# Designs tried in a protein design chat: VHH binders against Glutamate 5-kinase (proB). Part 8

Target 1, 356 residues: Glutamate 5-kinase (proB), of Aquifex aeolicus (o67209)
Amino acid sequence: MRIVFKIGSNLLETDEGDIDLSFLSKLAEGIKKLHSFGDKVLIVSSGAVLSGAKKLGIKEKPKDLTLKQALASVGQSYLMHLYDTIFSNYGLKVGQVLLTKDVFSKEKEERFKNAKSTLEKLLELGVVPVINENDAVAVEELVFGDNDFLAVYVSFMVNADLLVIFSSAGGLKDDKDRIIPVVEDIEKVFKYVRGTGTSFGTGGMRSKLEATRLATTLNIPVIITSKEENILDLRNLKTKGTLFKPSKRKLRNALKVIATLEEPKGIIVVDRGAQEALKAGKSLLPAGVVSVQGNFKRGDVVSIQNEEGLIIGKGKVNFSSEEIEKIKGLKTSEVRKLLNTTKDEVIHRDNMVIFL

## First folded at step 25 (VHH)

Design j4 (from k2 with Y32H N59Y)
Fold by ESMFold2, fold request of step 26:
Parts: C-alpha cells; structure tokens; sequence
Structure j4 (fold): chain B 356 residues (1-356), chain A 123 residues (1-123)
C-alpha cells in the first residue's frame, strides 16, 4: 500500500510556536509500523520558511519574496536534518526531493517521468521520500494552490492508494462544528467552505477540498485528520478525521493526465441542465454553454465551471473559443453547417473529466 | 464587500508605455492570486497576466510576454500591470480579477472582477 502524508507548515508547530518534534516522532513511529506491513510511505512537507525563521530567530511573518526564499534555503536544510535525525531513531531513512511546477506539465513529460522514476527507486530502496517545492528558487505555484495540490500530484505520480492530509482543523466540519466522518459526494460538502466575501471562509479548508476533489476524481481516497490520529489505523481507512471516498467512476490514464498535467486555456460556464448531463457521463453540447472565457483553439484543454463558480470538470474542446461563441444554443444540423464539421459536441465525453 | 478598482488607462501612441493599477479591498489580499484580463471589440476576454498571492509566480499570455510585467504590493493591497511597447492590438478594456487561490497563476477560476479601464493605442 502506498500512502502519501501531507504535512503543512501550521501543523509542524506546537501551540507555543516551536517546531513540533513530538509529532515528527509519532509520525516516524507510525511509519515504521506501516513499513512492517509492507507499506510504502512518502511525505509531502511544507515548513521550510517557518524552519528558517526559527533558525535565524525571525519572529515576524516574512512578506518579502527574496527574504522568504532565503529563509526557505536555510529552513529546508534544517527541516531535513530534523526529519533525518528523528526518523533515524526508528530505523527509517529519508530522501529529500525538491520539485518545481514544470515537473507536472504535459509539455515537459520527460521531467515527470524522471521524477516518477526517482521516487519509485527511493521506495524500492526502502527510503521515505520527503518532498517539497524548491522554494529557494521557485516563482511558480502548482495548479490549485499550496502544497495540498503538490501532495495530490505526487499521489498521482506514484499511484498512491491513500492521501492523508494533516490539518489543525482535524477534518471537515459541518454547520454544527462537528467532524464529518465520511464524505461520498464531495460536491455536496463545498457548502461548508463557501465563506461570505472570500473563498477562504474556513481558513484554508476550501483549498484542501479542491485538492481532495482532484484526488478522489483520480480514484485516490483522501483522509483529512489531525496530528492526534492513530497512524496505523489509516491503512484500513479508519480515521478520527474525515474520509473522502474515491470516485466510483474509474478514470483512464489519459483522463487523469487531462485532470492534472494539462493546463487549462480557458473556462466554459455551463447551465444546471448541462451539469447534470455531464455528471451522467454525457458530452457537453452547445445548448448547455452559458459563456466562454479565455482565448483557446480546437483541442485545447479548458475548465468547466457551473454558474455558481464551482469548477466541475476539465476537457478538450472540439471548437475554438470564437466558434463556441457562434454556436451556443444551436442544433446539431446548424452547428455542422456553420462550422463545416461533423462534430456537434463542444467537449466529447471521452475527453472530459468531471469532478464528483 | 470585495472591491477591485482599476486605474491608469488612457490613450497613447504606439510604442509608448502605460501602468495600470488595481486597488483591492474587502478581503485578505495576499491569500489570492490576481489577474489582468482584457477584452477588445469583437473578441473574447483574454487573461493577459496573473500573479500568485505571494508574488512569486506569474503567467503571461503569449501575445504580451516580454512586453508586460505584472506585480503586486501586498502592503498596499494593489496589483499593477506595466505595459511597455504598446501596439494597436493592445487596445481593449482591461479588467482586474481576483483569483480564488493564492499559489496558482494562469487560467484558473477568478471570482471577482473590476469595472475595467480603457486602454487605446492609436496614432
């Protein structure tokens, strides 16, 4: 079983603001037990800037990009020293892996394959990879946000069986501030993170849900939990936090690539009728298109968005943005005449991923 | 309430420069990527440039790469677009847009838009 743990900067510190070495020890102990069952574990870790600030005695949150990059350089070294030292107490070996966004691009497929091969070899050698962005030189960010999406992309890259996201929130909470133990339809829980006037109304949980939606669409279950979790229980999908079940629809690898590695060139906004048809596995027809944003060509990947602003999918278009503006609302025969084509779908179902 | 107010548009001759500003209020500015869109007559709106919440990641459309520079000053809740070597093809209404996420630039979801500012490049 391959398990990816994502550990954020805020989780790496105690309530007093120190680096939480006790949690790292608990994690190492749990990973040792997972290894005894033949499981393979990877860690996606933030905290380089935080660790650098602690090392240099800087107590204010850095706002200058160059300072952040310098602190990341100092902190990455210190953070990896902590991982190595603590994990060594449990007989675990760690390997640092620093990635940039371009690794997760269809245009640079060889970089993706090289990173994947490196991670696979580390796992074969019994090493726990500790993965972070290369923050000292990174000016790019991953597709959907912070390291939560890096963890999803790593999970995809290594065909992970489970992604575990540690969060100070301990899981997804409902309207009554109670942890929801199991989520089968992630679309229905986005209401708990739609804040008045901001997309981060629940303090970063929306970002985690967007990352989780991608992971579950890729057929990877996700657990969001606290550092009080029993690490060994996680291999059985048992958690004190929230389990997000993977999508029931098994995706072909080509669709997983569209969902992850292909940069969208624009947005197509669809109405509710089209949303329901897409969820049922049907193609996107011109009649369901409300608006088109961006400038894109036939064959480009675009995001599909509902009228409320939720990204509900991605797909390759059969028509350019200009062509779609001309054909929305038209019947198949009119589309074929207007564009001199045999195609009548804006996005064919075989080239489309719908996030459940 | 989220507010995005553009300024700095105008009429300029080809080859000259303009600097657009977007003053933001009603939200935590550095938690959001920001973007500049433009819409020329008869054309779709185009994402011209975007910048992550920290300012560490940027995106530029091919049509403006090398000529336009996006930046932000998080202490002043303001995003900028420096537009150099302006061409008649750059004539458009330019819109400030707020991204949903902090760490991604490019074509992702933008949930709030300003009213736009006109840029006209003509002799």
Amino acid sequence: as target 1 above (356 residues)
Amino acid sequence: QVQLVESGGGVVQPGRSLRLSCAASGFTFDDHAMGWYRQAPGKQRELVASISGSGGSTYYADSVKGRFTISRDNSKNTMYLQMNSLKPEDTAVYYCARGVYARYAGYTYYDYWGQGTQVTVSS
Scores: ipSAE 0.000, ipTM 0.276, lowest interface PAE 12.8, mean pLDDT 83
Fold by ESMFold2, fold request of step 26:
Structure j4 (fold): chain B 356 residues (1-356), chain A 123 residues (1-123)
Amino acid sequence: as target 1 above (356 residues)
Amino acid sequence: QVQLVESGGGVVQPGRSLRLSCAASGFTFDDHAMGWYRQAPGKQRELVASISGSGGSTYYADSVKGRFTISRDNSKNTMYLQMNSLKPEDTAVYYCARGVYARYAGYTYYDYWGQGTQVTVSS
């Protein structure tokens, strides 16, 4: 089994503000046991900024991007020293991997393949890859600005069987502050993080649920849990946190690529009737299109958004942005006249991923 | 409707053999990996063996490796577990499970389970 562990900056810290060496030791011990079962483990680690701040004696939380990038540079070196030292006590070897967003681009597929091959080789050598974004040169263009999505992309890249996100929250809590043990349909639980403005779970948990939605759409189960977890139980999908079951809709690999590696070139806004039809597995027709944003060509990938602004899917368009603007709201017969085409769908169901 | 029906369980003496079968219906069988889980008294379910949709990849728990053999016949929508050299610690309810993915054997996500068949190894 291939397991990706995601470790956030807050989780690397004790209540006293020091780096939590006890947790790193617990993690190493657990990974050693997982290795004995033939499992492969990768770590997506945050904490370079935190580690840099500790190393330099900076006590205030950095707000400036340039300062964060400098602290990440210092801290990545220190963080990898800690991983290497502690993991070596358990006979584990670690390998640093720093990635930029462009590795996860269909247009630069060579970079994706090279990164994948490197990670595969590290796993073959019995090494635990420790992956982080290359923060020293990163541009803040990732939605949410968090390694949760990096962990999902890495999970896709290596065909992970499980993504485990360690969180100080310990799991997803319902409206009575209880850990929900199993989530079968992730759309039903977004209400616990979309409250009227002061609910627990805003910010950090919202981002984790968005990343989890992508992972489960990719047919990857996700566990969100705390430091108190029994690491070995996770290989059996047993947790004290929350298990998010993968989508029952099995995606073809081409659709997984659309969901992950293909940058949307625009947005198509759809009405509620179209949203329900898409949820039911139907193609997007011009009649359901409310508006088009961006400049894109036939065959480009776009995001599909409802009128409330929620991204509900991605897909390849059969028409350009200009053509869709002319045909939006029209029926099939009118489209055929205007464009002299036999194609009726803005996005065919076979080229579309729906996150609902 | 997905159905998984196990058969072949029973009471046997240590050192003997049993063959379990799982008849599957209600889905495209070769699009799914299949697995055998067992649950001993007082213990959690554990994956014993699994097989990819094509049959080209298999997994075995260390406790049964070399003694148990998983196989499948996609033309008959049936999976098998040949259990040789049975030990008292093999006593458990054995469950047939359907994997979500075709190409992975091992600890992956299993979404449907049979009712189970009892295997008891005692003299």
Scores: ipSAE 0.000, ipTM 0.150, lowest interface PAE 16.9, mean pLDDT 82
Fold by OpenDDE, fold request of step 26:
Structure j4 (fold): chain B 356 residues (1-356), chain A 123 residues (1-123)
Amino acid sequence: as target 1 above (356 residues)
Amino acid sequence: QVQLVESGGGVVQPGRSLRLSCAASGFTFDDHAMGWYRQAPGKQRELVASISGSGGSTYYADSVKGRFTISRDNSKNTMYLQMNSLKPEDTAVYYCARGVYARYAGYTYYDYWGQGTQVTVSS
């Protein structure tokens, strides 16, 4: 069994502002046991910038990108020192792998292959890979929630059997502040984190759910749990937190690529009717398109958004953004006439992944 | 703690204008895209407009294009929605929302919401 552990920055911090070494020890002990069962474990870490700031005694939140990058460098080194030190006490060896978004690009297949090969070799050697964002060189916005997706992408890369996301919340909570033990349909639980003005749902949990949705779509089960979790129980998908079951629909490999390695070049907003049709496994028709964002050409991959602003899928378009702007809301017969085309679908079902 | 506070709502006649404001605190404002949502009674919540962290990119729902303008002042940690030529169908509770760009996934989702401000357009 291949298991990916995602560890958030807040989990590595104690109330006193120190790194939670007890949790790292627990993790190491657990992983050692998992290894005894032949399991392979990867860790997706976070908190490099924060760790760097702490290490250097910087109390002010960094605003400058270069400073953030520098802090990430220092912090990552410090984190790896801790991982290595603690894990060594349990006879475990760790390896650092720093990734950026460009590693997960279909257009840069070599980078993906190299990263994957490195991870596979580490696993082969019995090493626990510790993965983090390469913030030191990243030019994109450093948002804390991004490592949730990194964990999913890593899980995809190594064909993980389970993604475990540790959270201070301990799991997804319902409107009664109770942890939901099992989620069969992730769409039904977004209401617990979408609340306007409700005391329920934190930004952090939203991020986790967004990532989890992708993971389950990729047929990867996800557990969101606390640091108090019994790590061995996870082998049997037993958790004190929330188990998100993988989608019942087996996603084709080609669609997994669309879901992960294809950068969306735009957004198509669809109406409620179209959303329901897509959920039912139908193609996206022009009649269901409300609006188009971005500049893209035929064959590009775009995100699909509903009227509520929720991304509900990705797909390869049969029409350019300009063409879609012309045909949005039109019936098939009108589209054929207007564009002199035999194509009826904006996105064909075979080239589309729906997250709902 | 992340806080979003909407203001500027009220009752206006059709054709009039309102300007909504959203005061943000508890996070680095310019690192986040922001958005306006609205929810009319008995209807689903809908994205009205969004703006990137820098303010360089905007989105509008078709129903408000040409009438509404979203903007932001990062120095004041405030986002605005200028609503012109208001219609009865614009009647709703308007919510400010914080956006998060998922760099790997390549899209923005919204994770925090304000309490909302009531906008009523009636003759």
Scores: ipSAE 0.769, ipTM 0.886, lowest interface PAE 0.6, mean pLDDT 92

Design j4 (from k2 with Y32H N59Y)
Fold by OpenDDE, fold request of step 26:
Structure j4 (fold): chain B 356 residues (1-356), chain A 123 residues (1-123)
Amino acid sequence: as target 1 above (356 residues)
Amino acid sequence: QVQLVESGGGVVQPGRSLRLSCAASGFTFDDHAMGWYRQAPGKQRELVASISGSGGSTYYADSVKGRFTISRDNSKNTMYLQMNSLKPEDTAVYYCARGVYARYAGYTYYDYWGQGTQVTVSS
């Protein structure tokens, strides 16, 4: 079994502001046990910038990109020192792998393959890979993210059997503040994080759900749990937190690529009718398109959004953004006349991933 | 703690204008796209307008296009919604929302919401 552990920055810190070494020890002990069963474990870490700031005694939140990058460098070094030190006590070896979004690009397939190969080799060697965002060289605005999506992408890369996201919340909670033990349909539980009146931590859970939705679509089960979890139980998908079951629909490899390695170049907003049709496995027709955002050409991948602003899918378009703007809301017969095309679908079902 | 506080709602007659404000705190405002949602009685919440962190990109629902204008002042950590030519159909609770760009996924989702402000358009 291959398991990816995602550890957020808040979990690495104690209430006193120090690194939670007890949690790291627990993690190491658990991983050692998992190794005894022949399991492979990867860690997606976070908190490099924060760790760097602490190490350097910087109390103010960095605003400058260069400073953030520098802090990430210092922090990542410090984190790896801790991982190495603690894990060594349990006879475990760790390896650092720093990734960026560009590693997960269809256009740069070699980078993906290389990263995958490195991770596979580490696993072969019995090493626990510790993955983090390469913030030190990231050009994109270092928005403080908990690497939830990175964890999903890593899970995809290594064909993980389970993604475990540790959370201070301990799991997804319902409207009665009870942890939901099992989620079969993730769409049904978004209501618990969309509510008005943001309780502390609600934003973090939304991020986790967004990532989890992608993971389950990729047929990867996800567990969101607390630091108090029995790590060995996770092998049997037993958790004190929330188990998100993978989608019942097996996603083809080609669609997995669309879901993960293709950068969306725009957004197509669809109406409710179209949303239902897409959910039912149909293609996206021009009649169901409400609006289009972005500038993209035929063959590009775009995000599909509903009228509520929810991303519900991703797919390869048969028409450019300009063409879609012209044909949106039109019937098939009208589209054919207007564009002199034999294509009827904006996005064909075979080239589309639905997250619902 | 992330806080979003809406203001500017009220009761107006059709054809009139309102300006909503959203005061944001507890996060770096300019790092986030922001959006306005509304929910009418018995209807689902819908995205009305969105604006990028820099303010360079905007989105409008078709129902409000040409009538509503979303803007932001990053120096004041405030987002605005200018609502002109209001219609009874615009009656709803309007919510301010913080957007988060999912770097790997390549899209923006909204993770925090204000308490909302009531807008009522009636004769």
Scores: ipSAE 0.737, ipTM 0.868, lowest interface PAE 0.6, mean pLDDT 92
Fold by ESMFold2, fold request of step 26:
Structure j4 (fold): chain B 356 residues (1-356), chain A 123 residues (1-123)
Amino acid sequence: as target 1 above (356 residues)
Amino acid sequence: QVQLVESGGGVVQPGRSLRLSCAASGFTFDDHAMGWYRQAPGKQRELVASISGSGGSTYYADSVKGRFTISRDNSKNTMYLQMNSLKPEDTAVYYCARGVYARYAGYTYYDYWGQGTQVTVSS
């Protein structure tokens, strides 16, 4: 099976702020055992900026993008040296892969295919790819902001069977501070990260839940756990953390592309009745539309948002943003007259992805 | 740890102005969009204005467009909200929020909020 491990910067640190060589060794040992079962493993790793700051003796977090990029440049070399040195003790070979956001764009399909081919070849050669965002050349408008999404996009690219996100939180916790062992419907757990009202506590988990929702929509199970996990158990979906089950809705590849590689051109806000109909597999009708954001044309991909602000899906529209403004709330007969069309749906069910 | 601290609230007469500030720490400020939310008594918290990490893109709710101006000074890790022509309906607790862009969904969600600063517009 193919397993993607995501390791964040703060997880690479000990409590004293040094790079956690013991965890890297534990990971290498676990990966060696997974390889013996025929599994293929990729790592999406943050920590270049941390490693650079450590190497240069800079103790403050970078205040500006230019310093962050410089630290990433210094630190990426050092971080890969550590991976290579430690993994070699277990007979493992690593390969560095640095990606930017444009690799995951529908408009740059050749770049996606080239990156995919490189990763596939590395796995064929028995190499563990270590993937990071190319922070040295990333600019504000082009960054992922967080490697959790990079890990999901990589998982999609290589058709991963499992994504494992290591987190100091150890899993998703309920309102009683207990780790939830299994999540079947991810919409039902957003309540544990929405509306906190504080500057503390749950912000990092909100981002992990956003990334997890995308992954499970792509039919990829996700485990969020701590570095205290038993690595080998993970191949059997056994965890001390939280298992997020994949969506029961099996997506065609075209819908997976819509969910991942096509950035939405706008947002359609829907009412609760429409939300329930969409979750039940129905098309989006004008009557369920509350508002439209952005400027888009017939055939464009848009996001679908509920009135609470949660993005619940994506799809290709049958009408432009201007046309939808005219027809929102109207019955199908009125729509046909106003727009001189036989189309009934704002977004047909066959061109729609619903997130869970 | 991410920390957002608002200041500049107060009691003001209709038609007057206030300037709110949000001091940010614990993260790379330039990497994040920022937003101002407000919560009026008995109402849901709503996004009032937002600004991209570079400051090149802004958003305003219709209720404040033309009256409020959001800005940021990345060298000071500070975001501002200039509120002109204040109305009684602008009375609310105003929160600074850190934004995170979700590319797959084409929107910014907000993961951290400050403690808030009270703005009261009354005669």
Scores: ipSAE 0.409, ipTM 0.687, lowest interface PAE 2.6, mean pLDDT 85
Fold by OpenDDE, look of step 25:
Order: structure tokens, then sequence, then C-alpha cells
Structure j4 (fold): chain B 356 residues (1-356), chain A 123 residues (1-123)
């Protein structure tokens, strides 16, 4: 099995504000056991900025991008030192891999291939790759918590059999604060992290759920669990947390690319009827489009959003943003007449990924 | 702890204006996109407007374009919604929401919500 462990920054901290070396030791011990079974393990770590701040004695949260980048650099070095030191105690070797979004771009396929090759070689060598965001050179706003998605993308890259996300929550909780042991349909559990008019849900869990949705769409099972979890149990998908089963819908390889490597250039908002149709595997018709955001051309990939503001899918458009603005809400016959086109779909089902 | 507190709601006649405020605390405000949602009676919650962390990018629902303006003051950890030319159909509970941009996925989702403020537009 190939298993990806995602470790959040908050999990690396103790109550005293230090790095949780006990947890890292536990992880190392577990991984050693997994290796004995022939399993390959990758770690997606976070907390570089935070670690850097601690190392330098900076107590205030950095606001400046350059400072964040610098702290990430310092922190990443420190984190890797810890990983290396602790894992060495268990006879494990670690390798650092720093990734950025651009590595996961269809336009830069070579970068993707190179990164993948590096990870594969590390695994071949029996090394545990420790992956993190290359925050030191990140141009975009450094948002803490994005490593949930990084973990998914890494899982995709290495064809992971399991993604494990550690969480202080221990799992997804229902409205009665009970951990849901198994989730078959992730759409049904979003209500537990969606605000229903009250401050409902934990921000951290929402991030994890969003990432998990993508993972399960890509046919990767996900476990969200606590640091107290028995690592060996995870191999058997046994958890005290929440197991998210892969989507029942088998995703074609071409659609996996759309789901992961294509950057959306806009958003199409769809009505409830369209949402249901899309869920049923139908194409997106102009009549179901409520609004369009962004400037994009035919053939571009866009996100699909429902009226509640939830991203429910991604797909290649057959019309430009300008054209969609003109045809939104129109019947097929009207669209054909207006645009003098034979195309009836805004997004064809074969070019669309639905996350629901 | 993340907190979002809306204010500025009320009852107004059609054509009038209201300004909503959202006071944010418990997180780095400028690191997050923010948004306004609303929920009318019997309708689903809908995104009304959103603004990026820096304030450089904004989004508006078609129904409010030209009438509503979203803004933020990062020095005050506050987001605003200026609502002009209000219509009865704007009647709803308005919610402040914290956004998170998923850089890998390429979209913003919202993870925290305020309690909401009632806006009623009636003659």
Amino acid sequence: as target 1 above (356 residues)
Amino acid sequence: QVQLVESGGGVVQPGRSLRLSCAASGFTFDDHAMGWYRQAPGKQRELVASISGSGGSTYYADSVKGRFTISRDNSKNTMYLQMNSLKPEDTAVYYCARGVYARYAGYTYYDYWGQGTQVTVSS
C-alpha cells in the first residue's frame, strides 16, 4: 500500500508550544511497521512558517509576505531536522520535497513528471518523502491549511491507496458531536460543516472536507483521525476517526486531469435543477446557468458552483464567458438561434467532474 | 476563536440604503477572502458578494450588481456591504463569512459564518 499522511501545523505543537516530538516518534514507529509490510509512506507536512517563527522567537503572526516566506525557509529547515532526527532513531530515512501549485499544472507537465519521478525514486530507495509547500517562493497569498489539498494532489501523483489526515477533532462530527465512523457520500455530511444560519462547523474541518471531497472523487479513500490513532490499524482502514470511501463513480483519466491539473479560469453558478442534473450525470445546459464569473474562452476549465456557493464541480466550457452571459437561462432553441451554434451544452458531461 | 459579528441591518423602504458591517476576530483578517451571504424566507442561502484578502478583487451576484458594494478595512478587521437602491427582494438575513482560497483547487470556500443580521425592505 501507498499511504500519505497529512500532518497539520497544530498537530505538531504541544500545549507548551513546542513541537510534539512524541507524535513524530509515534509516527516514525508506525511507519517502520508499515515498511515491514512493504508499504510505502509519504508525509505531507505543514507548519513551516510557524516553526520558523518559533525558531526565531517571533511571537506575533507575520503579516508581511516576505517575512512569511523567510520564516517558511527557516521553519522548513527546522522541521526537516526534527523529522530526520526522530525518524533516524527508528532506522528511517527522510527526504525533503518542496512543491508548489505550478508543479500540478497541465501546462507544465514536465514539472509534474519530475516531481513524480523524484517521489517514486525516494520510495524505491525506502526513503520517506516529507512534502511541504515551497512557501519561500510562493507568489500567492500564503494561506495556512492548504496542505490538505497538497496532500490530495500528492496522493494523486503517487497513486496512493490511502490518504490519512490527522486532525485535533479526531474525525468528522455530526450535529450531536459524535464522530461519524464511515462516510459513503460526502455530500450528505457537508451540512455538518456548513453554516446553517449559525456559526456552525470548524474551519479546519471544512478545509479537510473540501480536500477529502476531491480525494474521494479521485477514488482515494480518506481517513480523518487523531494523533491517538493506531497507525497499523489504518492499513486495514480501521480508524477511531472517519473513513471516507471513494466515490462510486469511476473517474476517467482525462477527467482526473481536469480535476487536478487544470486551473479554473472562472465560475459558473448553476441552479438547483442543473445541480441535480449534473449529479445525475447530465451535461450543463444554458438554461441551468444562473451567473458567470471571470473572463474565460471556449475550452477553458471553470468551477461549477451551486446557488449556495458550494463548488460542486469542474469542467471545460464550450462557450466563452461572454457567450455564456448571453445565453444563460435560455432554452436550447434560443441559444442556437442567438449564437448560430450547434452546441447545446455549456459543459458537456464528458468534460466535467462533479464532486457531489 | 474565529468570530464574525454582523451589524447594520434593519427595516427600510424600497430605494433606501443600508450599510452592513462585519467585525472579524480570532484570525488574520487580511489572509482571508470574505463574503456576504443572504437567506431569504423560503429560499436557499446565496452568495451576494465576496472580496479578496487584499481587497483587490470583488464578486457580486447579478441580482445586486450596481447596487451593492463590498469593501473591507483590514486595519479594523472589518468588512462592509453598502446596499443601495434596496428592493423588497433583498429582504433576507445577511451573513458574514470567512473565505479560504484553496490554491491547489483554484477556488474559495467559506468555513466560518456569523449569526446574521436581518435586512427588511418593505413599503
Scores: ipSAE 0.711, ipTM 0.858, lowest interface PAE 0.6, mean pLDDT 91

